# Ledger of designs, part 46: miniprotein binders against q9h3h3

Target 1, 235 residues: q9h3h3
Amino acid sequence: EDGFTAEHLAAEAMAADMDPWLVFDARTTPATELDAWLAKYPPSQVTRYGDPGSPNSEPVGWIAVYGQGYSPNSGDVQGLQAAWEALQTSGRPITPGTLRQLAITHHVLSGKWLMHLAPGFKLDHAWAGIARAVVEGQLQVAKVSPRAKEGGRQVICVYTDDFTDRLGVLEADSAIRAAGIKCLLTYKPDVYTYLGIYRANRWHLCPTLYESRFQLGGSARGSRVLDRANNVELT

## First folded at step 21 (miniprotein)

Design GV1
Fold by OpenDDE base, last read:
Structure GV1 (fold): chain B 235 residues (1-235), chain A 103 residues (1-103)
Amino acid sequence: as target 1 above (235 residues)
Amino acid sequence: DPEELKDLLEKLLELIVRAAERALRAIKEGNPDEAKWLIIKARIIAYILIELLDDEEIKRRIERALELLKEALRAIEEGDPKKAEEILREVIEEVRRLIEELK
């Protein structure tokens, strides 16, 4: 990525987090209404700032779908940040293992599979597949970024409850693949986001723990998942 | 590109102001949980800024803002919303001053 692309994307994500979300909540809304909602708010047409002619007249930060089993629990993020600051002050070495332990200690265990897609039918189709998987209980929660004015790639985030549960992470990958998604997936724990750790950081921490590549005729999962920290294939 | 960095820094600083202002409103509206979440977001932005900044004086000022934001969280937890509001106003003023200095 050229220049400060990662930090720009982070800034945009933070800005989006603060704006209103378009949410389909399967806990309160019948699953039968999902198709109408998807048709009303296709992510390729929903605009970040509510442009004229878009389905939304007001700014939208994210479009999200909550599954029936979804419970918002971010853990002790405040305690995590305090411990992180104390760790930096201590001058102790900081490793991916350190971040993992901090996450466990403060119960900040959520993570997400990420996919980047150009605006259009393929994005909307991918999102529809993910949204259905969430409503059907194969996935817990997902969100997609709205269309930016510049027409750049949109991101779909599919969350898991515990980035330390390899089986759970792999199950989510399988569900995404079963939904017909064939693009590259990267998995990032939220702990890195909450600590402001992106690709360019002084500790040389990589926030991407896993990569998933689609494979035809391969494993029952339809993908190859690489553990980037250990450079080992998990599937 | 120095101009690209400058634009990014300004954007991040503006986001801190926005988060702090929204947190202030959330407190006034009786939503301390939303306020805490917004303050945490502002702290994340401050972390990003600290990694990008080469100017030690600006970095120090962002670190001060980061500390103030932590104090605001504590004030909310202690049930002193007025103190939290005061701290957030200070953060907003300090960060706005930084924005003006970078223009």
Scores: ipSAE 0.867, ipTM 0.940, lowest interface PAE 0.5, mean pLDDT 93
Fold by ESMFold2, look of step 21:
Structure GV1 (fold): chain B 235 residues (1-235), chain A 103 residues (1-103)
Amino acid sequence: as target 1 above (235 residues)
Amino acid sequence: DPEELKDLLEKLLELIVRAAERALRAIKEGNPDEAKWLIIKARIIAYILIELLDDEEIKRRIERALELLKEALRAIEEGDPKKAEEILREVIEEVRRLIEELK
């Protein structure tokens, strides 16, 4: 079974964060230019390191679309990290509730739905649908990884503003499904990412808060969403 | 698999160095906000690394790097970029020594 898969993916994401990004920013770019941009930079053809013959000549860490209403305020991440370190020396218990409280106190409330897809038409089609939903205002910001040399799965991340606002998280799930996406989605609050909490953690915390499964006989949104922290179905 | 873990630890250590080097460049180029985010990223990578390590002495060295990175953030906030540069060079040197020891 998987030993350090989450930590390997985290390392890859951290590296990608530090390379250049290809960005369609609806705040400064007319929506009419989106289709041409998507055709030029399909995620199955954009290469991580700028291979000859690819549309990009330089390395690309992420391909991203920013919606018109996107505000890039991540909250007080520096204060969050300091409080986290102080908490660990305080003798107070570390639980999912204490993580939630830290996130609220420091206004680090964003989170993301994640999906993993093989390179090819399905990935490019899914990304195009999500990018259009962002530009049209149903979603606020999304990114997708470029093609790696070994041709492994790529990831699409769709962000939401507030993981404690369950209705908002469910609305984002509905918008993703409306774009025709049927694969498994998992939701991770950014507080876990900023504190480096992955599968291998001494507190046995579960960084995946929600799972969404597409189902024909499910809710009006076509999804069955499970709260992983409380093992309760939300839909 | 001990070889897979060793490769992962080395990769994480190299990413700390890369983030710190990029932060150093951002300070020199007069972009303290970018430097702060790169230092925060280095601290995230260190948090991941600590949860993977069994060796208590190596953990203490990474915890020392975390304290130095916190000091660098404070130096940037206090408007002292030269102090932040000095601290970042110390982090880079220490983590590079650790990478060489793991080879």
Scores: ipSAE 0.865, ipTM 0.940, lowest interface PAE 0.5, mean pLDDT 90
Fold by ESMFold2, last read:
Structure GV1 (fold): chain B 235 residues (1-235), chain A 103 residues (1-103)
Amino acid sequence: as target 1 above (235 residues)
Amino acid sequence: DPEELKDLLEKLLELIVRAAERALRAIKEGNPDEAKWLIIKARIIAYILIELLDDEEIKRRIERALELLKEALRAIEEGDPKKAEEILREVIEEVRRLIEELK
């Protein structure tokens, strides 16, 4: 295992955030246009830097779909960062509970389910299903990375409003599975992202809060969701 | 892998410069909300970078950049974009010097 994989992915995501995004915004675009848009911009064909022959001529950082009910609210990220810096010099212990309380105090409660897929029709099909779930209102916002020059795995992010609302997080997992997604899902609260907490951190925090595995056997149909912080099953 | 770490550190430093330059442009174009978000992003990148650094002098220089970025945010909130521009130029200069020292 490469000890810097998470940090390399973080750097790529930070760079992507600063490039133009391709957005289908259901708040301003009729839902009937979604299928044409998906066909024009499949994530396996949209290139990160606008390669010749791709659908895009300019760099694309992210491909995103905003649902009709999407109301962006990142919370008090500026205050969160200031409080975090003060906390680090205080000598108080830093634990997953500390991060949870900091997020609550500053109303930085969003988080996301993540999945990684190889380029190809399987990725494009998964993205299309998620995009439709967003436009139909089962999910509120999602994004997918474009194809990089090296052709490695791409990531789909599906956001939720409140990582402390386990029902809401589980409902998003269920909506993802209803779109036919069977791969491993991992959930990361945005508080970890805004504080730059990845695998290489001095507190040995695990930024992945939940894992969802599609359960094929037995009587259950759907996912088994594990709480990584407390090592307990939620389903 | 020391070479992999060096490449990652250089990439993160370059991203701080890029975010700060974009924030400076946003201020000049009269887009203070965009500038604030770009400054917040520069601070996120700096947090990631600090956890990867082992050199205490370099850490102190990045911590100084974090404090300057905080002051730039305050200047924008107080309606003083010229002060924010001055601060951002200082951050850009300092981080560019650090990038050159890594080569």
Scores: ipSAE 0.876, ipTM 0.943, lowest interface PAE 0.5, mean pLDDT 91
Fold by OpenDDE base, fold request of step 22:
Structure GV1 (fold): chain B 235 residues (1-235), chain A 103 residues (1-103)
Amino acid sequence: as target 1 above (235 residues)
Amino acid sequence: DPEELKDLLEKLLELIVRAAERALRAIKEGNPDEAKWLIIKARIIAYILIELLDDEEIKRRIERALELLKEALRAIEEGDPKKAEEILREVIEEVRRLIEELK
């Protein structure tokens, strides 16, 4: 990624977080309505700022689907940030292990698989597959960015409850692959996001813990998952 | 590209202002939880800015904004919404000055 792409994406994500979301909540809406909702709000057609002719007339930050088991608990993010600032002041070495311990201590354990796709049928199809997997209980929660004016790639985020649970992370990858998605996936813990840690940070921390590549004819998972911290293949 | 960085910095600063303004509105509307969330978002943006900035004076000002935002969170927790509003107004004013200086 050239220049400040990661920071630009972060800025756009932060802006999107503050705008209204289009949400399908499986806890309150029958699963039978999902297809109609997907048809009404295809991600490639929903525009970030409610452009003329789009399904939305008002700004939309994210399109999201909540599963039956979804809980919006993000942990003690305020305490996490306070501890992070104290750690920086202490001058103690900061490592990926340090961040892991901070996350555990403050119960900020969520993470997400990320995929970037160009606007169009492939994106809408991928999103429909993910949304169905969420409603069917194979995944807990997912969101997709709406179409931007510049026609850039849209991002689908698929969340897991605990980035320290390797099995849970791998199960989510398997569910994504089962939905027919074959693109590159990267997994990022939310703790890095909450601390503003992106590429090229002063501590040389890598916010991507896992990478998943599609594999033809291989394992039942249909992917190879790399632990980037340890440089070890998990599958 | 220095111009690209400048544009990014301005965008991030504007997002802090936006978050703080929305937090202020949330307090006035009696929604302290939303206000806290928005303040946390503003703090995240400030963290990103600190990593991007080379100017120590601007960094110090962002660090001050971080501290003020922390104080606003405390004020909300202590049940003093008026104090939180005052602090948020100060953050907004300070960050707007930074935006003007970067133009």
Scores: ipSAE 0.866, ipTM 0.939, lowest interface PAE 0.5, mean pLDDT 93
Fold by OpenDDE base, last read:
Structure GV1 (fold): chain B 235 residues (1-235), chain A 103 residues (1-103)
Amino acid sequence: as target 1 above (235 residues)
Amino acid sequence: DPEELKDLLEKLLELIVRAAERALRAIKEGNPDEAKWLIIKARIIAYILIELLDDEEIKRRIERALELLKEALRAIEEGDPKKAEEILREVIEEVRRLIEELK
């Protein structure tokens, strides 16, 4: 919408990353407690800076749910950045394939499905569905941004372990759709985030690899997934 | 919108300062892993800034900060937390100066 919306969102995300998270960890907390936790911390009510009357009194960067199989391994991000800087200095052409190779080399393979929703029941319901899917092992990890003072859209991020695993990316989409989410989804590898690559960049790299659109009665997955790089539907 | 860009630049610069300050605290608290993570975050923000900046002088200064942040990472890895702290202080000072110049 605005010329720098992506960068603004990035800045907010980076700020949020540095603040405490509200986490439900299914590895240590019984699944039976999820409903109570969701009721206590609905994302539409949790405020970014702990506003009076909110469930949180302190700043919250993210609300997150960790599945049983969750591993926080992000790979060699430092090495990735070093290689990226060296590549820029070399003057060699930079392509999506280059980024893919860098990601593989440094084991920075995580990516995420993103959805933006207005604060309210629909957001909380979507989050509850995602959280359940994570706890049940259909998804590995997800997070949602807290409510901002401005009342802007909140983002739910659903992670996959490997953006190069197309099947895994598609399975996550299916799980999200099964949770009742019908909005537009975009998939972004974390490698682009770690290198500060957003929509507008000198290399014309698109950080969005996939788009998912809900389709009633269409595909068995309940969505149409577009490979943005190749402009091909995968479903 | 030039004003929108200015606000964004300021926000990003403030985030570098925040990340570096938190990294400094993490080092002092004996948490080098957290410090490294925060420095990496600061570097990401610097990448974003470099992409947004048309002013070559400001860009060079951000590139210098980016290099210093890399040196801070190395210092942590080498087991020299005091050097890392010194470098982070320099980053904070340089970036704060930029913020003041942009006001």
Scores: ipSAE 0.869, ipTM 0.940, lowest interface PAE 0.5, mean pLDDT 93

Design GV1
Fold by ESMFold2, fold request of step 22:
Structure GV1 (fold): chain B 235 residues (1-235), chain A 103 residues (1-103)
Amino acid sequence: as target 1 above (235 residues)
Amino acid sequence: DPEELKDLLEKLLELIVRAAERALRAIKEGNPDEAKWLIIKARIIAYILIELLDDEEIKRRIERALELLKEALRAIEEGDPKKAEEILREVIEEVRRLIEELK
């Protein structure tokens, strides 16, 4: 009966995108400053709207870390959206393959691993591990939501630059697990985000491409990854 | 849940207005690239909204807003920010009327 969870999270993310971000940019900030920054701005204490007593006095939409190799490139999102609208009026079937082709054609290739954690030590520890992995070069860019007034789970997004590069997506999963993260991870290509495709969609598309579950005693990855589109295990 | 859906629809509509208003501000401040991204975001929100709606008249009105947002993007690309502002004001007016009807 929580059939709108994805859409509620999408609305929160859209709102957060439009507020200021707190950014540690390794391209311009020495790595030695990271631990102090993490201690000053733990995601469980940074408040969405700048509550009294929080480390931030102004609203914060996202807390983010950019790695030294981060090269921003969203691709042709405007063209993607136009082609998407044209496709819908064409009468041709819309499948995961057509979404993949649209993403390739318009170079909208990024995607992200997502995890949801309750505010507290576990969230702050997970974020710190991810942020260190970004600054050390094992990951390229990540963000985490701040704490909402009413509490609730917060999200960490760990981006990869090409969802069609399975090896790169799996290597990001491995880097996340190496940081000590054991919770469920789900992977969503940004093409679905830019086209507003969430759980409630008329095409029955599954916006989650991969699902990662922590696995003790396994390979260097430390996880079992399921391809949700094809219902096959990759690991 | 009908009440949960209604609250979500209203929230999404308000976000379209917020994105469009911020795009207007960005145009006035001489930041057309920022305005373009805010309009793209408004269109994403509209896509989400359409998939949640089952009222065909409301869907038609959101689809009109999508077309207006597309024309605002074209106006920015053509170097006509005043036209983009006019179009964005129309989008804001249309969506605010819909918000009031939903209440």
Scores: ipSAE 0.873, ipTM 0.942, lowest interface PAE 0.4, mean pLDDT 91
Fold by OpenDDE base, fold request of step 22:
Structure GV1 (fold): chain B 235 residues (1-235), chain A 103 residues (1-103)
Amino acid sequence: as target 1 above (235 residues)
Amino acid sequence: DPEELKDLLEKLLELIVRAAERALRAIKEGNPDEAKWLIIKARIIAYILIELLDDEEIKRRIERALELLKEALRAIEEGDPKKAEEILREVIEEVRRLIEELK
C-alpha cells in the first residue's frame, strides 16, 4: 500500500460503520431468498451515499450476510483499550505477542480475510459466492463495501471467530477459494483495528498476520497461506 | 506527502466529531449502548491520529480528547448520562477548534 492508503481505508471503514447496513440475515430469512436479494443489491451498484439510479436511495455503510451460526460478540473492547493505554504508559515492550495476549484476555478474538476488487461483474460474482458460502454455513459472516463515488476498489471482509485458531483461519481461506476467489487475501485480527494499529505505528507492528495466494497449476482449488510473523508457509 | 497527510488528518478529526455527535444523540434518545460503541470508534480514530501526528501540541490535544471520551464512557456506565453529554460536547468543541486551526 502506497502512502497513507491503509489509514485512508481505515477512515472510510470507520465512516461506513456509522451508517446503516444492508443485511441478509440467514437466521431470520429463508436461504431461498438470497438470490433475489443479491440481484436487488449487487455491491457494484449499491452506492455509498445513495446516488440517483442506485438500488439504494439512502446511505449504506456495508452490505452484509449473516450465517446461521453468527453471533455478534466483539468481546470486551473497552477493557482492551484500557489495558492497551495502561501498557503504553508502563513503557513495557510491545510485540505481536503482547497484542495476542491482550486479545485473549479481553476475548477480542475476531479477525477477517480481506480482498480488494474493482467494481463490476467480477466483484458481484465474488460476493455472490461468498454470500452463498455464508448462508450454507461454510462461513459465519461477511461484508462488502458499497461502490464509492470515485470508483475505487471495494473490499470484501470474511470474518472468523478466532484469529488464534489457525485451523479455523485456514478453513475460511479454503471456503473462500472454493467460492471461486483467486485474488490475494490478507488476514487481519480485529484487535489491531480496535487499537488503531495500522501500517504507520511506532511499534512497527504489522496488522496482517496471514497472506493467502491462489495456487496455480493444480486441479485443486488451493492456496498457499503465509504466516507473515514467522515467514512460514502453513499450507 | 504533507498535503495528503493534512487531508487525512482533517478527515479523521471530522470523524471524531461525527462519532461524538452521534453518541450525544444516542444518549438523548436513550440508547447508551450505541453511544458507547460510537465513543469507542472515536477513540480508535484518536489512536490513529496520535500515530500520525508529529506536532506535540496537537498530539496532546488529541490525547486530551481521548481521555475525555474515556470519561464519557465511565459516565454512561455510572448512570450519569448528563455528565456524558457534557463531556461529549467538550470533545466536539475542542476537536472543531483544532480543525479550524489546521485549515
Scores: ipSAE 0.869, ipTM 0.941, lowest interface PAE 0.5, mean pLDDT 93
Fold by ESMFold2, last read:
Structure GV1 (fold): chain B 235 residues (1-235), chain A 103 residues (1-103)
Amino acid sequence: as target 1 above (235 residues)
Amino acid sequence: DPEELKDLLEKLLELIVRAAERALRAIKEGNPDEAKWLIIKARIIAYILIELLDDEEIKRRIERALELLKEALRAIEEGDPKKAEEILREVIEEVRRLIEELK
């Protein structure tokens, strides 16, 4: 029951998107350079605005790793936004199914697993594991926020190509867990981001499609993944 | 609290201006794809803002900015960067006026 935390985080992300990024691009950079790059730019030490003593002297919006298979394709976001506005004037009910169909129609299918960690060794270790998984091909693309202020939480985003491909989303979750990550993960389709749908929305839509929790017991070390829309455990 | 909401609204409005100014620069530098994404970003920020507003006149002004941003995208697609620049300058002026009125 937090006031406008989601909207403040959204504003910070929108601002960060417009600033320079630090990118390791496996499509053009040898994999053997990754460890040195990670050591040079740990997310707990790269500062949002280039604070004295940090590795960067200029603002950094995001730190990102692109895998060899990364092919950026956001789909028809312009058409998505236009159709969204038309839908709102149509009088038709707006539901999670409506958003799913808009995303399919306009080919805006990407989404991301999100995790929030405090600055420090745990964050840097988690990011390094994710970055290696991207360069090795188990994941396609990921980014992490820099340190914005002392003690503030940072976010790692791990993208998938198609939120409607449940198996692919679950495989990404498995790859994240194989990197040793045990914290809560939430999955948000990019359609919600491109339509500015966060906690404060008139339709009471929940932008989180899946939650993944590290398995505390049961049959195997892995995830318990909950489908938030249908309240059904997938694993 | 009302003060925290006001700060968030002002931040979102300033981000619209920043996105539009960056889009204007991208057009001048011959980068229409970058300009397009910055305009899309400005529209996302406007969508967030509309869901936070309860003043119908302010909401109507943001909706007008959204329509102008859509027209700027069309101008870029039609190969008319001068028209897109004119539209973006109007958006910047209108949103800056709104920022001053909310202070």
Scores: ipSAE 0.872, ipTM 0.942, lowest interface PAE 0.5, mean pLDDT 90
Fold by ESMFold2, fold request of step 22:
Structure GV1 (fold): chain B 235 residues (1-235), chain A 103 residues (1-103)
Amino acid sequence: as target 1 above (235 residues)
Amino acid sequence: DPEELKDLLEKLLELIVRAAERALRAIKEGNPDEAKWLIIKARIIAYILIELLDDEEIKRRIERALELLKEALRAIEEGDPKKAEEILREVIEEVRRLIEELK
């Protein structure tokens, strides 16, 4: 009802980015240690600011798992931002195609599937399944927000390395569903994040590229992925 | 909701200050890559702010902060941490003045 939900969530995410993270890094940590780590740091119990009785005594911005094959590459974000500013002063049209081309030119190709879950067992179970999928190599990297005092919904982000690689994005959706996750997923390319483009933007750009819905009943049950730009089902 | 928007704008301005202060610390600790990412984050926050603002003078002041942040990034790349620190302190001062004026 507030009309600025995306921008409030963006502000909270920006704040969280600057606080310490709890990270399980499969590149340097044996996979056999994952289950103990998950039991120690369930996202429903890790508190944003280190409340009494929490597993953490210090603030935590994010809880993250890096897969063995994760190769960090944000691309040329500095150049992306500079080109974006130049484009705005050029008088040339700004469209979704323009954003896609900027992302390609500057190699800022990552994106993420997002899901929002209330604190509790369902969230912790979903996160554990995602974390295992990352360590086992079906997914590359994921993070989850810690519990805030108000007990609102938390977010799991599952990253992919190239939003223009539709097959790769769909494979990540399938891996998420194989982990038993049945809630709504939305996919957002990181280029929109790095350019600060959320719901309130003068160009009326929509940062959500795909939606994924899991169909539980009927003869054709399974993941249904919708391309928001063309309003066509991909699966 | 004008009260909600005002709270959001103040939050975003405070986040720019926080990112810039963290970038200053990173420079002093000899962590230029961390400083660059914090400056990039401050610029993202400024982009969000500009799309929420209707006051053209305030927008121009945020656009000036964006230019300063770009100069700070350049100074870090050129190996001039003192210049980057001076620029970041100017950004912090300008944004803090704006926070006080909006109260």
Scores: ipSAE 0.873, ipTM 0.944, lowest interface PAE 0.5, mean pLDDT 90
Fold by OpenDDE base, last read:
Structure GV1 (fold): chain B 235 residues (1-235), chain A 103 residues (1-103)
Amino acid sequence: as target 1 above (235 residues)
Amino acid sequence: DPEELKDLLEKLLELIVRAAERALRAIKEGNPDEAKWLIIKARIIAYILIELLDDEEIKRRIERALELLKEALRAIEEGDPKKAEEILREVIEEVRRLIEELK
């Protein structure tokens, strides 16, 4: 990532979080309506600020799909931030293990697989596959960024409940691959986001825990997952 | 690129203002949970800014805003929405002043 790309993306994500979302909630909406909803709001056509001719007339921060088992509980983020500030004041060393422990203590355990795709059919197709997997219960929740004016890459985020549950993280990867997604995936715990920790930070913490690469003819999972912290292949 | 950084800093500062303003509205609308969420978002943005800034004076001002935002959260939790609103207004004023100084 050149320059401040990560921080810029973070800023855009934060801005998007504050704007209205287009949501398909499988808890309240019949699954049979998903196809019509996907057709109405293809991510490549939904614009961030409701441009003329777009499916949306108002700003949209995210397009999201909630599965039947989705719970919006993010844990004690306020307590997490307080503990983080106290830790910084203490002058104690800060490691990935420290962040993991903070996350566990405050129950801030969510994380997400991320993929970046150019606007177009491939993005819309990928999103449709993910959305279906969410509605079918293979995944719990996902969101995709709307189209920006500049036509840059859009991001799909697929969440898991617990970044410390390696099996759950891997299962989500498998579900994404089963949906036909072949691009590079990176996994980031939300705890890093909530603490404002990105690629460039004074603690040299890497917010990406896992990478998934598609593999032809490989295991039933169709991917190789790398633990970046330990530089070990998990599959 | 200094210009790129400047633009990013301005964007982040504006987002703090936006979050705080929306939090004020949420309080007035009787939605303290939304207000808390927005304040937490503002705090995240402040964390990002602190990592990007080299100017110690600007950092101190952002740290002050961060502390005020924490106090606003406390005020909400204590059931004093008026105090929370007052604190958020102070944050907005301080950050807007900073934005103007950086132009």
Scores: ipSAE 0.870, ipTM 0.940, lowest interface PAE 0.5, mean pLDDT 93

